# Designs tried in a protein design chat: VHH binders against Transcription termination factor MTEF1, chloroplastic (MTERF1). Part 22

Target 1, 262 residues: Transcription termination factor MTEF1, chloroplastic (MTERF1), of Arabidopsis thaliana (Mouse-ear cress) (q84x53)
Amino acid sequence: AGETSDTGILFREKLIYLQDLNVDPHKALRVNPSLRSAPISSVVSVETLLSSTGLSRPAVGRILDMFPDLLTSDPESEILPVLRFLSNEISISEQDIPKSISRCPRLLISSVDYQLRPALTFLKTLGFVGRDTITSRNTVLLVSNVERTLIPKIEYLEEGLGFTREEVAKMVVRSPALLTYSVDNNLVPKVEFFIEEMRGDVKELKRFPQYFSFSLERKIKPRHRLLKEHGILMPLSEMLKVSDGQFNHWLLELRLRSAERR
Below, E stands for the ipSAE of ESMFold2; O stands for the ipSAE of OpenDDE; V2 stands for 0.75 times the mean of E and O plus 0.25 times the DockQ between their complexes.

## First folded at step 17 (VHH; framework vhh_8dlx_2)

Design gb2 (from gb with M108F V110Y; at its last look DockQ between E and O 0.17; V2 from the best seeds 0.00; counts 0 for: pae E 15.8 > 2, placed apart)
Fold by ESMFold2, look of step 17:
Structure gb2 (fold): chain B 262 residues (1-262), chain A 121 residues (1-121)
Amino acid sequence: as target 1 above (262 residues)
Amino acid sequence: EVQLVESGGGVVQPGRSLRLSCAASGFTFDDYAMHWVRQAPGKGLEWIGYISHSGSTNYNPSLKSLVTISRDDSTNTLYLQMNSLRAEDTAIYYCARDWEGSRDYYYFDYWGKGTLVTVSS
């Protein structure tokens, strides 16, 4: 009786252990029913592996609460391969591994063979190699599905902006965040506004892809409206990289200069 | 130092509306996607939705008709509008910063302390 992992006393100890980690036991059991019968030693072995990377106990608890299926994972066959992939194939330094995991915990529940490596292989064909290789900063691209997520974004940049595959590849290697933006909710509305309202040249978007990182409603539209009202021409980088204070100062200065000429 | 401070919580009657605020400091607010999450008593975290740095939103499908997320980049403030509140909406509500502006769920690098909303008759 006391030797089974799912009997009353051992089950209660497992719940107390989870609570000490700040893992919600009700959620964990609902999401991962196998946890009921898992020995506490198996659960502890998962914490031990994650802690060995340099993660603090609160960070481990948060990850396990976020992904309760990890609580019954085999550390050697299901988690360690991810850590090995990050270290050996992505070449993230041992000191940066815990930061990489904290930054993108979804890596830990991703298949190396069916998700991470296929994504890496695809990204390499775009030019994420050598000095431009994937780093701890952009590992989120590795958890994106190639066929359903990455390729459609690249195809939109080709079709929507009229760029060649080679031009798009160069753009995304220089600005990897482009592969994180929604086509429908980010890229399309910003391209439409740039072409139709700003009357812009798409070649400037190739030179300044950071355009897509700025708020359409809060920054792009208001600043464009003000420049248009005053007949001021300004490159995207000048229009968007400056603070609101600096932008308004320049606008006021130009208006005063215009009034003094009369 | 990145800081996120939620406010606007309190006790409300069922069927009423509430607007929650999240004041952000210590980073360039308009460069980041922001999330709202909540935790009901004795429950796990529930993702409510996010708003990208460009202002695009995405919501938990079960909450889509009840919530609206907005941001004011000039005041570095994130908002959550909640309508037709029910007792099951009683929770601590947190704002969280996304690390790269991605739309996929993954680790939030900074969280607020939360603000309690109690929906009680």
Scores: ipSAE 0.000, ipTM 0.159, lowest interface PAE 15.8, mean pLDDT 82
Fold by OpenDDE, look of step 17:
Structure gb2 (fold): chain B 262 residues (1-262), chain A 121 residues (1-121)
Amino acid sequence: as target 1 above (262 residues)
Amino acid sequence: EVQLVESGGGVVQPGRSLRLSCAASGFTFDDYAMHWVRQAPGKGLEWIGYISHSGSTNYNPSLKSLVTISRDDSTNTLYLQMNSLRAEDTAIYYCARDWEGSRDYYYFDYWGKGTLVTVSS
């Protein structure tokens, strides 16, 4: 009778603790059934480790609520390896680690051996080494599936655009965001428009991979249409790097000049 | 670098309206679905709603009448309009990026730092 009462009290304390961390205990128990039998010390140890990185308590709570499995994770064998990976293998500064984690909490639930390191290895083959190594700005690439996400993009750039592996490698190193864009929703439509409507040379895309970072519907198409109406040809970089205000001003000036000549 | 920066938070009186903004940069904004999520003190994360890349919206049924999500792709800005605010709406509000339009936080690849909204008389 005493043991059952004690277990109940301890369980309630654990729930209260979770609530204090802004973790929904009901959700946590549903998602992570092992939490029911786990001591409160397990939760505290995880919180302590995450807090030690510089994360605020609200941020820690958010992350733990987001991924309840972390509540029963072993800090030493499951969480610390991720942190060490970011520090030692990616060379992210101590100051940037909490920022990276807060930005992309998925890092914490990613396996170093099965996800992060393989991704890094693959990225190194693309030229992400030395000065071009992965930084805190590109950590999302580490949580990307190599076979399902990264490789198809590379293949499309090679096969779809006819670029060599070396050329593609240079492109992605110059513009890492390329590896975050959907092939079907971003790359293909933009390439098709460039080739079919703009009658562009694919070599220009090699030189200006940032093309893919601009909105097709809100920037590329509208600007192209305006330029086409005026019979103006310009490089992609000149067309797209300028602000909307600058572009409009420039266009207005052109129109005024044209009107004066008539 | 991908960045999401929430703004517009602060202290407001009950019954008032508030519009939050999320400034996006470092990626093609109009290709992504964007979410609003909040976390009240002592509570877990609560999904508010999302807006797809095409502008379609979906909301938490519990909040649907009180919130409107919109986006301006020309300025890469996500908005959350909240009406008739209550004390219960006190929370940190986050914007997050999701490529697939899933409600599962696992698929959110970038989060903002959040903006605090305090509803107090």
Scores: ipSAE 0.302, ipTM 0.677, lowest interface PAE 2.0, mean pLDDT 90
ESMFold2 (binder alone), look of step 17: mean pLDDT 82; pTM 0.824

Design gb3 (from gb with D109E; at its last look DockQ between E and O 0.09; V2 from the best seeds 0.00; counts 0 for: pae E 3.0 > 2, framework grips, placed apart)
Fold by ESMFold2, look of step 17:
Structure gb3 (fold): chain B 262 residues (1-262), chain A 121 residues (1-121)
Amino acid sequence: as target 1 above (262 residues)
Amino acid sequence: EVQLVESGGGVVQPGRSLRLSCAASGFTFDDYAMHWVRQAPGKGLEWIGYISHSGSTNYNPSLKSLVTISRDDSTNTLYLQMNSLRAEDTAIYYCARDWEGSRDYYYMEVWGKGTLVTVSS
């Protein structure tokens, strides 16, 4: 019946409510057409659930503006399962749940059954358990597809570097950021530079996977060039973990010591 | 406050071009790679491409002939040029911050709120 759908007054109330949340009503209605017929009480219940987690009202508005499909979600059947998954299966404290959501709002639009839990299950097979379990700091790993994203990265580390599955699993558990790197845009070019230009031993990449966190153009290549120009060979960790100022200072000291011993 | 704000969206006719902007504030824009990502209504996220801090680009192969990403470090602004727009390009378009283009786009933590592009006759 028309009494339960948007009339002119009720529709305007809903638009004002969205505007007060800093949600663009025009964008929201175009992306989520069912919002037009949704009662304002349903929209308010979504905001209320998200606020109850400890998210600020501006943060809630940002999330709803980013993902307007949430505006017509049933809090109990579509949002709360994600929150329960984070608290019960990941064991994130109530105080840390809003931090996880703020870092990765995409968690809220992810299916627990078809995306989050399958990703968690796969990560557990690699050793993300016990002390090494997923935390609020890396729940973003759960939004990537196992077959399209996670497995190809594992396979590249095995086949491209010649490591066993067990070695790759230990490497990834010790350095979870490694699962966040693009094969084509990060892993491949950095491995190629390490092998072909630096003439490095791939076993060092297993010991120091942080290599992949450093800029190839801003840090790896320039520092390698300087060391090569001066005939200096050093481990990746010594080469890369210091500031530019400290690196240049140490390079100067090594050159001075070399001149003194001649 | 670290912030990304997209703009330039709107209703556009098929076959036309549109340029989107992403204004960055609260961090050293020059140090980061930037991505464009979109989400069509009812669909998952689709990566468009990235631009490194030095200006190197890489694109989703299915979109490469239709899009160009550029940046202006003097104004802290990222751009997406889209050409020959079709109805299937209707989506929310987001910019996102990345260290060096080193991560898959799913893992980025800093995103804009998105700007809507509607392609319809």
Scores: ipSAE 0.437, ipTM 0.760, lowest interface PAE 3.0, mean pLDDT 87
Fold by OpenDDE, look of step 17:
Structure gb3 (fold): chain B 262 residues (1-262), chain A 121 residues (1-121)
Amino acid sequence: as target 1 above (262 residues)
Amino acid sequence: EVQLVESGGGVVQPGRSLRLSCAASGFTFDDYAMHWVRQAPGKGLEWIGYISHSGSTNYNPSLKSLVTISRDDSTNTLYLQMNSLRAEDTAIYYCARDWEGSRDYYYMEVWGKGTLVTVSS
């Protein structure tokens, strides 16, 4: 009777602790059944490690609620390797580690050996080295599957656009977000529009890979249509890097200049 | 740089409305479904809803009557309209980008820092 009462009390304390950390205890127990028998010290140790990175308590709570398995993870063998990887292999600063984790919590549940390091290795082959190495801003690429996600994009750029590996490498280093865009929903439609409607030279896409970061329907097409109607040719960078107001202003200026030359 | 920045949070009185914004950058916004989630003090994360790349919305049934999610792809902005706010709506609100490869499951891969909404008299 005493042991049962003590276990019950300890369990309750654990639940209260989770609640205080803003972790849903019901969800956590459902997703991570091992949590039921785990001592509260296990949870505290994980929290302590995550907090030591500079993460706010709310951020820690969010992460733990999102991934309840972390609550019973071994900080030394399961979490610390990820942190060390970010610090030592990616060279992310101590200040940027919590930012990286907060932005992409999936890093913490990713295998260094089977996911993060292979991704890094692949990215290095694309030119993500030295000054162009992966930073806290692009850590999402480390959790991307190399074979299913990254390679197909590279292949499209090479085969679809006819670019060399070196050219593609230069493009993605200049615009890392390119590797986050869907081939079918983003790259292909935009390339088709550029070539067929805009009658553009694919070389311009090589020089301005940021083209793919802009909305086809809401920015590229409308602006192109407007320019076409006025018989104005404009480089992609000038066309797309400006706000709508700036674009309109530019258009007006161009019109005025044209009128003055007549 | 893929980035999400929430704004519009603050202190509001019960019964009032509030509109939150999420500014997206570093990716093609209109290619992704976007999510709103919140975390109240002492509670876990609560999924509010999402809006697809095409504008289709899905809501948490418990919150459906009180929230509207919209997006402006021209400005890369996600919105959360909340009406008739109550004390229990006090939370940090987050926007998140859907995982590109997960059409069947709503996985959120990129998160903002969140914005605090406090509903108090």
Scores: ipSAE 0.514, ipTM 0.822, lowest interface PAE 1.1, mean pLDDT 91
ESMFold2 (binder alone), look of step 17: mean pLDDT 81; pTM 0.819

Design gb4 (from gb with Y32W R103S; at its last look DockQ between E and O 0.11; V2 from the best seeds 0.00; counts 0 for: pae E 14.7 > 2, placed apart)
Fold by ESMFold2, look of step 17:
Structure gb4 (fold): chain B 262 residues (1-262), chain A 121 residues (1-121)
Amino acid sequence: as target 1 above (262 residues)
Amino acid sequence: EVQLVESGGGVVQPGRSLRLSCAASGFTFDDWAMHWVRQAPGKGLEWIGYISHSGSTNYNPSLKSLVTISRDDSTNTLYLQMNSLRAEDTAIYYCARDWEGSSDYYYMDVWGKGTLVTVSS
């Protein structure tokens, strides 16, 4: 109900355009009220730029639905600088640009000067250089704020686990996903469980950082409880890398062998 | 090491069905949303759909009636069922993971190498 200050015909044209892109127009207008007064030509110019990178129309629509503020962005001053940064400063190939954007659409709403470049500069100090430079596969690290996000994660690994800065830097370069985990909601609870409940050696976390990719409640705790009930100790990689079916099968076989001793 | 490996591609006649698999290892498959994406020769990436950690699906509307995504968390395997294949479905098909348990990120961070599907008579 109610019509926009943009004329009714032009506003309907914009809504139809958004619907054809599979952008939820109610969500888009709620998140980005400026869309009401934006000319459709401005909205089309955003799609045109994104499509020129090699993104399909459904991929563009998905991105615009995730970040409706892009619908009123100026392509030349707000989006193109991100694309130039990826191609020129990160040196991502033309073929890989759409993959990088698809992997991390948040890049498109990030300031090059205040977010992306400062993050790149910091990541280089950790060793993301040369053969270990940022690629299209880990550009998500560039959308993380240095002071509020990256440094606290580094400090937790250093101070909370007792590793040197050099050891932590090598860990995150080898396993960049570590920089995507929340300290409070992922790293801390999993480290606490590992040390206090599993009685683990913290150096194993340095060797097997994939531990942090497993669900504490659905995988780590249940498998630990089962192993503890049966007096079995395993390296984290053996405990966690296998499917639930394979893990349960191995437990059953071990329990049957124990019961069959004569 | 986090790894996704697609399989099941090949040459298929138009009108037939094909099931692709994506074997996942090195991470908590149960907690991740999973995507299928394809790239036809000379064209850009096209998102096919996703399946949440709880099994809820969402599809590219142009493909919705032709594809079904499913997951088997007991074997860490993602599936793509494709029906009524046409020449335009010829593409490299990729699976990718997306951390839906993190409010900080919207991205498909790990992709497989892809499997080629060719629809030809």
Scores: ipSAE 0.000, ipTM 0.237, lowest interface PAE 14.7, mean pLDDT 83
Fold by OpenDDE, look of step 17:
Structure gb4 (fold): chain B 262 residues (1-262), chain A 121 residues (1-121)
Amino acid sequence: as target 1 above (262 residues)
Amino acid sequence: EVQLVESGGGVVQPGRSLRLSCAASGFTFDDWAMHWVRQAPGKGLEWIGYISHSGSTNYNPSLKSLVTISRDDSTNTLYLQMNSLRAEDTAIYYCARDWEGSSDYYYMDVWGKGTLVTVSS
C-alpha cells in the first residue's frame, strides 16, 4: 500500500514538473508511453543538458513538448552526440548551438550516425568543405534525407539539365538553398519556363543558380513578360536581383528612352 | 540563410483584433506551406493552422472561427489574423516552414523566434 502511494505521488510530481516546463503531460504520455515509468530525474537531466547549451527554459519546454520522446532520452548517448556533432564536426560555435537548435529542433531527434553524419558526408562530396563548409545557416541540410531528398535533386540537375557533377557541386555550394527546393514544384517548372518560354541557355543557370530562389509566378514570369513586350534581353541576375520598385523604375526609363528615339 | 521572423505581438485588450506577421527570407517562400503555432504559459504547443503553397488553408477546429491565415508571396510574408481575442489567447506565436507537406512538428524544419501576444484587460 505504501509503494503504490509513493508511486502515485512521484508520478504526480512528474506531471507537475512537465506542466511547469510548459509540456503537455497528456500529449507527452500519449506520444511517449515510456514516460509513465521514467523517473523525474530523467526529465530533469534532459532539461539540464539542453539548458546548458544556452537555451531558455521556455525554449527547452517548447522543444520537449514538440518531441516528447526527448523526455526519456539518454542525455549522454542520444542528445549529447548531436551537440558534439554540431560543435566538433560542423564547427558551430557555442553561441550558435542554441540558435541552431531553436531554428531546427529536428536536429535533436536526428541520429548522428544515420542522418546527420551521412548528410554531412554527402554534402562534402558536393563541395561543402573548407570555406564552403556547412554552417549554422545551413544546418537544415543536415536533417535532409540523402537518398530521398538530396540525391534526387542532384540527379535532376545532372541528368535533367545535363550538368556534370562538378558543375552541380559548384552550383549548390554557391546556392545551398537549391538543395531545399522541390524537384517537381520548383526546379522542373522553372527550368521548363526558362528553356521553353525564355529560350534561355541552361549554361546561364550554372552561372546563376539563385534563379531557383525566385518565385516563378510572382517574379520570373511577370518580369519576363514585361521584358519580352519591350524586346529587352537581359541576364537572369540583372532581371531578378533588383527589387520590384527598381525593376519598374528601370523599365520606365527604358520606355521613355525608346519613345524619345522615335 | 533561411529565416523566419515573427512580428506584431504586444499587449491587447480582450475583444480586440490583432494581426501577426511572419517575414520569410532565404528560400522560395511561395513554394512552401507555412504554419502558425502558439504556446500559452504553462501549456504545450498548440497548432493553429497552415496555408499551403497554393493558398489553401487548414485550421485547428477549436480556433477556426477566430483566426485567418493568409500570405503575400510578393513580400514573402505570412499573416495570422486573430479576432475577438481572449485572455486564453495569450501566448508566444510561432511561424514554421513545412518541409514534407505535413502538419506534424517533425516536418516543420524551420521555426521563427516567436512573438508574444498578451491579452489583458
Scores: ipSAE 0.766, ipTM 0.915, lowest interface PAE 0.6, mean pLDDT 93
ESMFold2 (binder alone), look of step 17: mean pLDDT 83; pTM 0.836

Design gb5 (from gb with G26E V110I; at its last look DockQ between E and O 0.78; V2 from the best seeds 0.00; counts 0 for: pae E 12.2 > 2)
Fold by OpenDDE, look of step 17:
Structure gb5 (fold): chain B 262 residues (1-262), chain A 121 residues (1-121)
Amino acid sequence: as target 1 above (262 residues)
Amino acid sequence: EVQLVESGGGVVQPGRSLRLSCAASEFTFDDYAMHWVRQAPGKGLEWIGYISHSGSTNYNPSLKSLVTISRDDSTNTLYLQMNSLRAEDTAIYYCARDWEGSRDYYYMDIWGKGTLVTVSS
C-alpha cells in the first residue's frame, strides 16, 4: 500500500513538472508510453541539456511537446551528438545553435550518422564548402532526405533544363532554397512558363535561380502579362525583386519614357 | 534564408477579432502546406489548422468556427483570422511549413518565432 502510494505521488509530480514545462502530459504519455515509468530525472536531464544551448524554457517545452520521445531520450547518446554535429561539423556558433533548433526542431530527432552527416556530405559535393558552407540559415537542408528529396531536384535541373553538374552546383549554392522546392509543384510549372510563355533563355535561370522563389500565379504570370501588353522586356531579377508598388511605378516610368521618345 | 515571421499579435479585448500574419521568405506556398499552431501558457501545442499548397484548408474541429486561414501568394503571406476571441485564446501563435500536409510535427521543418496574443479585459 505504501509503495503504490509513493509511486502515485511520484507520477503526479512528474505530470506537474511536465505541465510546468508546457508539455501536455496526456499527449506525451500517449505518444511516448515509456514516459510512464521514466523518472523525473530523465526529463530534467533532457531539459538541462537543451537549456544549456541557450534555449528558453518555453522553447524547450515547445520542442519536447512537439516530440515527446525526446523526454526519455538519452542526452549523451541521442541529443548531444546532434549538438556537437552542429557546432563542430557545421561550425554553427553557440549563439546560433538555439536559433537553428528553434527554427527547425526536427534537427534534434535526426540521426547524425544516417541523416545529418550524409546530407552534409552530399551538399559538399554540390559546392557547399568554404565561404559557401552550410550555415544556421540552411540547416533545413540537413534534415532533407538525400535520395528522395535532394537528388531528384538535382536531376531535374540537369536533365530537365540541360544544365551541367557544375552549373547546377553554382545555382544551388547561390540559392540553397532551390533544394527545398518541389519538382512537380514548383520547378516544372515555372520552367514551362518561362520557356513557353515568356520565351526566356534558360541561361537566365542559372543567373537568377531566385526565380523559383516567386509565386507563378500571383507574381510571375501577372507581371509578365503586364509587361507583354506594353511590349516591355525586363530581366527576371528586375521584374520580380520589387514590390507590386515599385513594379507598377517602374512600369509607369518606362511608359512615360517611351512616350517622350515618340 | 528560408524563414517565417509572424506578426499581428498584441493585447485584445474579449469578443474582438484579430488577424495574424506570417511572412515567408525565399519560398512560395506552391508546394507547401502552411500550419498555424499555438501554445497557451502552461499548455502544450495546439494545432489550429493548415492551408494546403492547392489552397484547401483543414481546421481543428474545436476551433473551426472561430478561425480562418488564408494566404496571399503575391506577398507570400499567410493569415490567421480569429473571431470572437476569448481569454483561453491567449497564446503564442506559430506558423510552420510542411511539405506533406500532415498534422505530424515531423513534417513541419521550418517554424516562425511566434507572435503573442493576449486576450484580456
Scores: ipSAE 0.880, ipTM 0.953, lowest interface PAE 0.5, mean pLDDT 93
Fold by ESMFold2, look of step 17:
Structure gb5 (fold): chain B 262 residues (1-262), chain A 121 residues (1-121)
Amino acid sequence: as target 1 above (262 residues)
Amino acid sequence: EVQLVESGGGVVQPGRSLRLSCAASEFTFDDYAMHWVRQAPGKGLEWIGYISHSGSTNYNPSLKSLVTISRDDSTNTLYLQMNSLRAEDTAIYYCARDWEGSRDYYYMDIWGKGTLVTVSS
């Protein structure tokens, strides 16, 4: 028995507990070495808090395997503040809390003081207030870093499109998905193609920001080439919102009407 | 709302093949790398593989000969082809969008709800 035997038994009980949750113990120990010395009661207290939100045991296990650092988190000082933030500052209902966490588990590893509240404060300056406030459906914006992620996207829309900060803010509040697009891999190439190849009016992008949700290579470019070959001007919404079959039908219809006028 | 929805799961006999789908909506699918991840009963998350925005694939070495990931950017759909299925392939299968260009779980920001695959005779 002795010190080694007792410590080894308790450690093995902790590993078996993690396996019952579908948490890979070897991965968890590699990612979070502090787990080795943490008492099993601390690990159980984390599961207890997460379960109290309405998460199923499989969902709790998935989250803990995804983020093993949570296994040694203090529920009161590190996890509960996130739950209070969602409930009190975002006003997510008790029944929607587990849905928000399941959709964006990264919320649970985000500091309220250094990440979530600063992001919320910044989003409020753009106009995410009142009926346009952040909801359980777009909490992914709260896990985006303000300085490294959100501000560069706003600045690109200002500088790349020539809009005022106020115009960009209105645009983003109407279409929050804009804050999820990569500047380098989405916004830049699509703006460049729109201005330089399509010879488009940037005000149309303000009216139809969904332009950025469509594939440049698979939809925007091919459809533009067809329209240009036939000398047809079409609003972005008509050009992009329809299936290939509907687009080809409308293109043929316009060509037939042009030929009838000859 | 940004969404990923998996489908194609179900009960399948050992030795057969199965194709899973993941439908993406409300984001520019073809600009993102995408992942497949699974979770078997009694085990943690297991990364299956990834496909880059340009179509390059990278697989978990232990699964490489059994799986193929593809994408159809015209229909915003990610696919997982699994061959020669065994009981150990029973799991919930998730698709996920890559965050910050990493291929680690910590950088997958949007996950689907999962689809259950059960391999039994």
Scores: ipSAE 0.000, ipTM 0.367, lowest interface PAE 12.2, mean pLDDT 83
ESMFold2 (binder alone), look of step 17: mean pLDDT 83; pTM 0.838

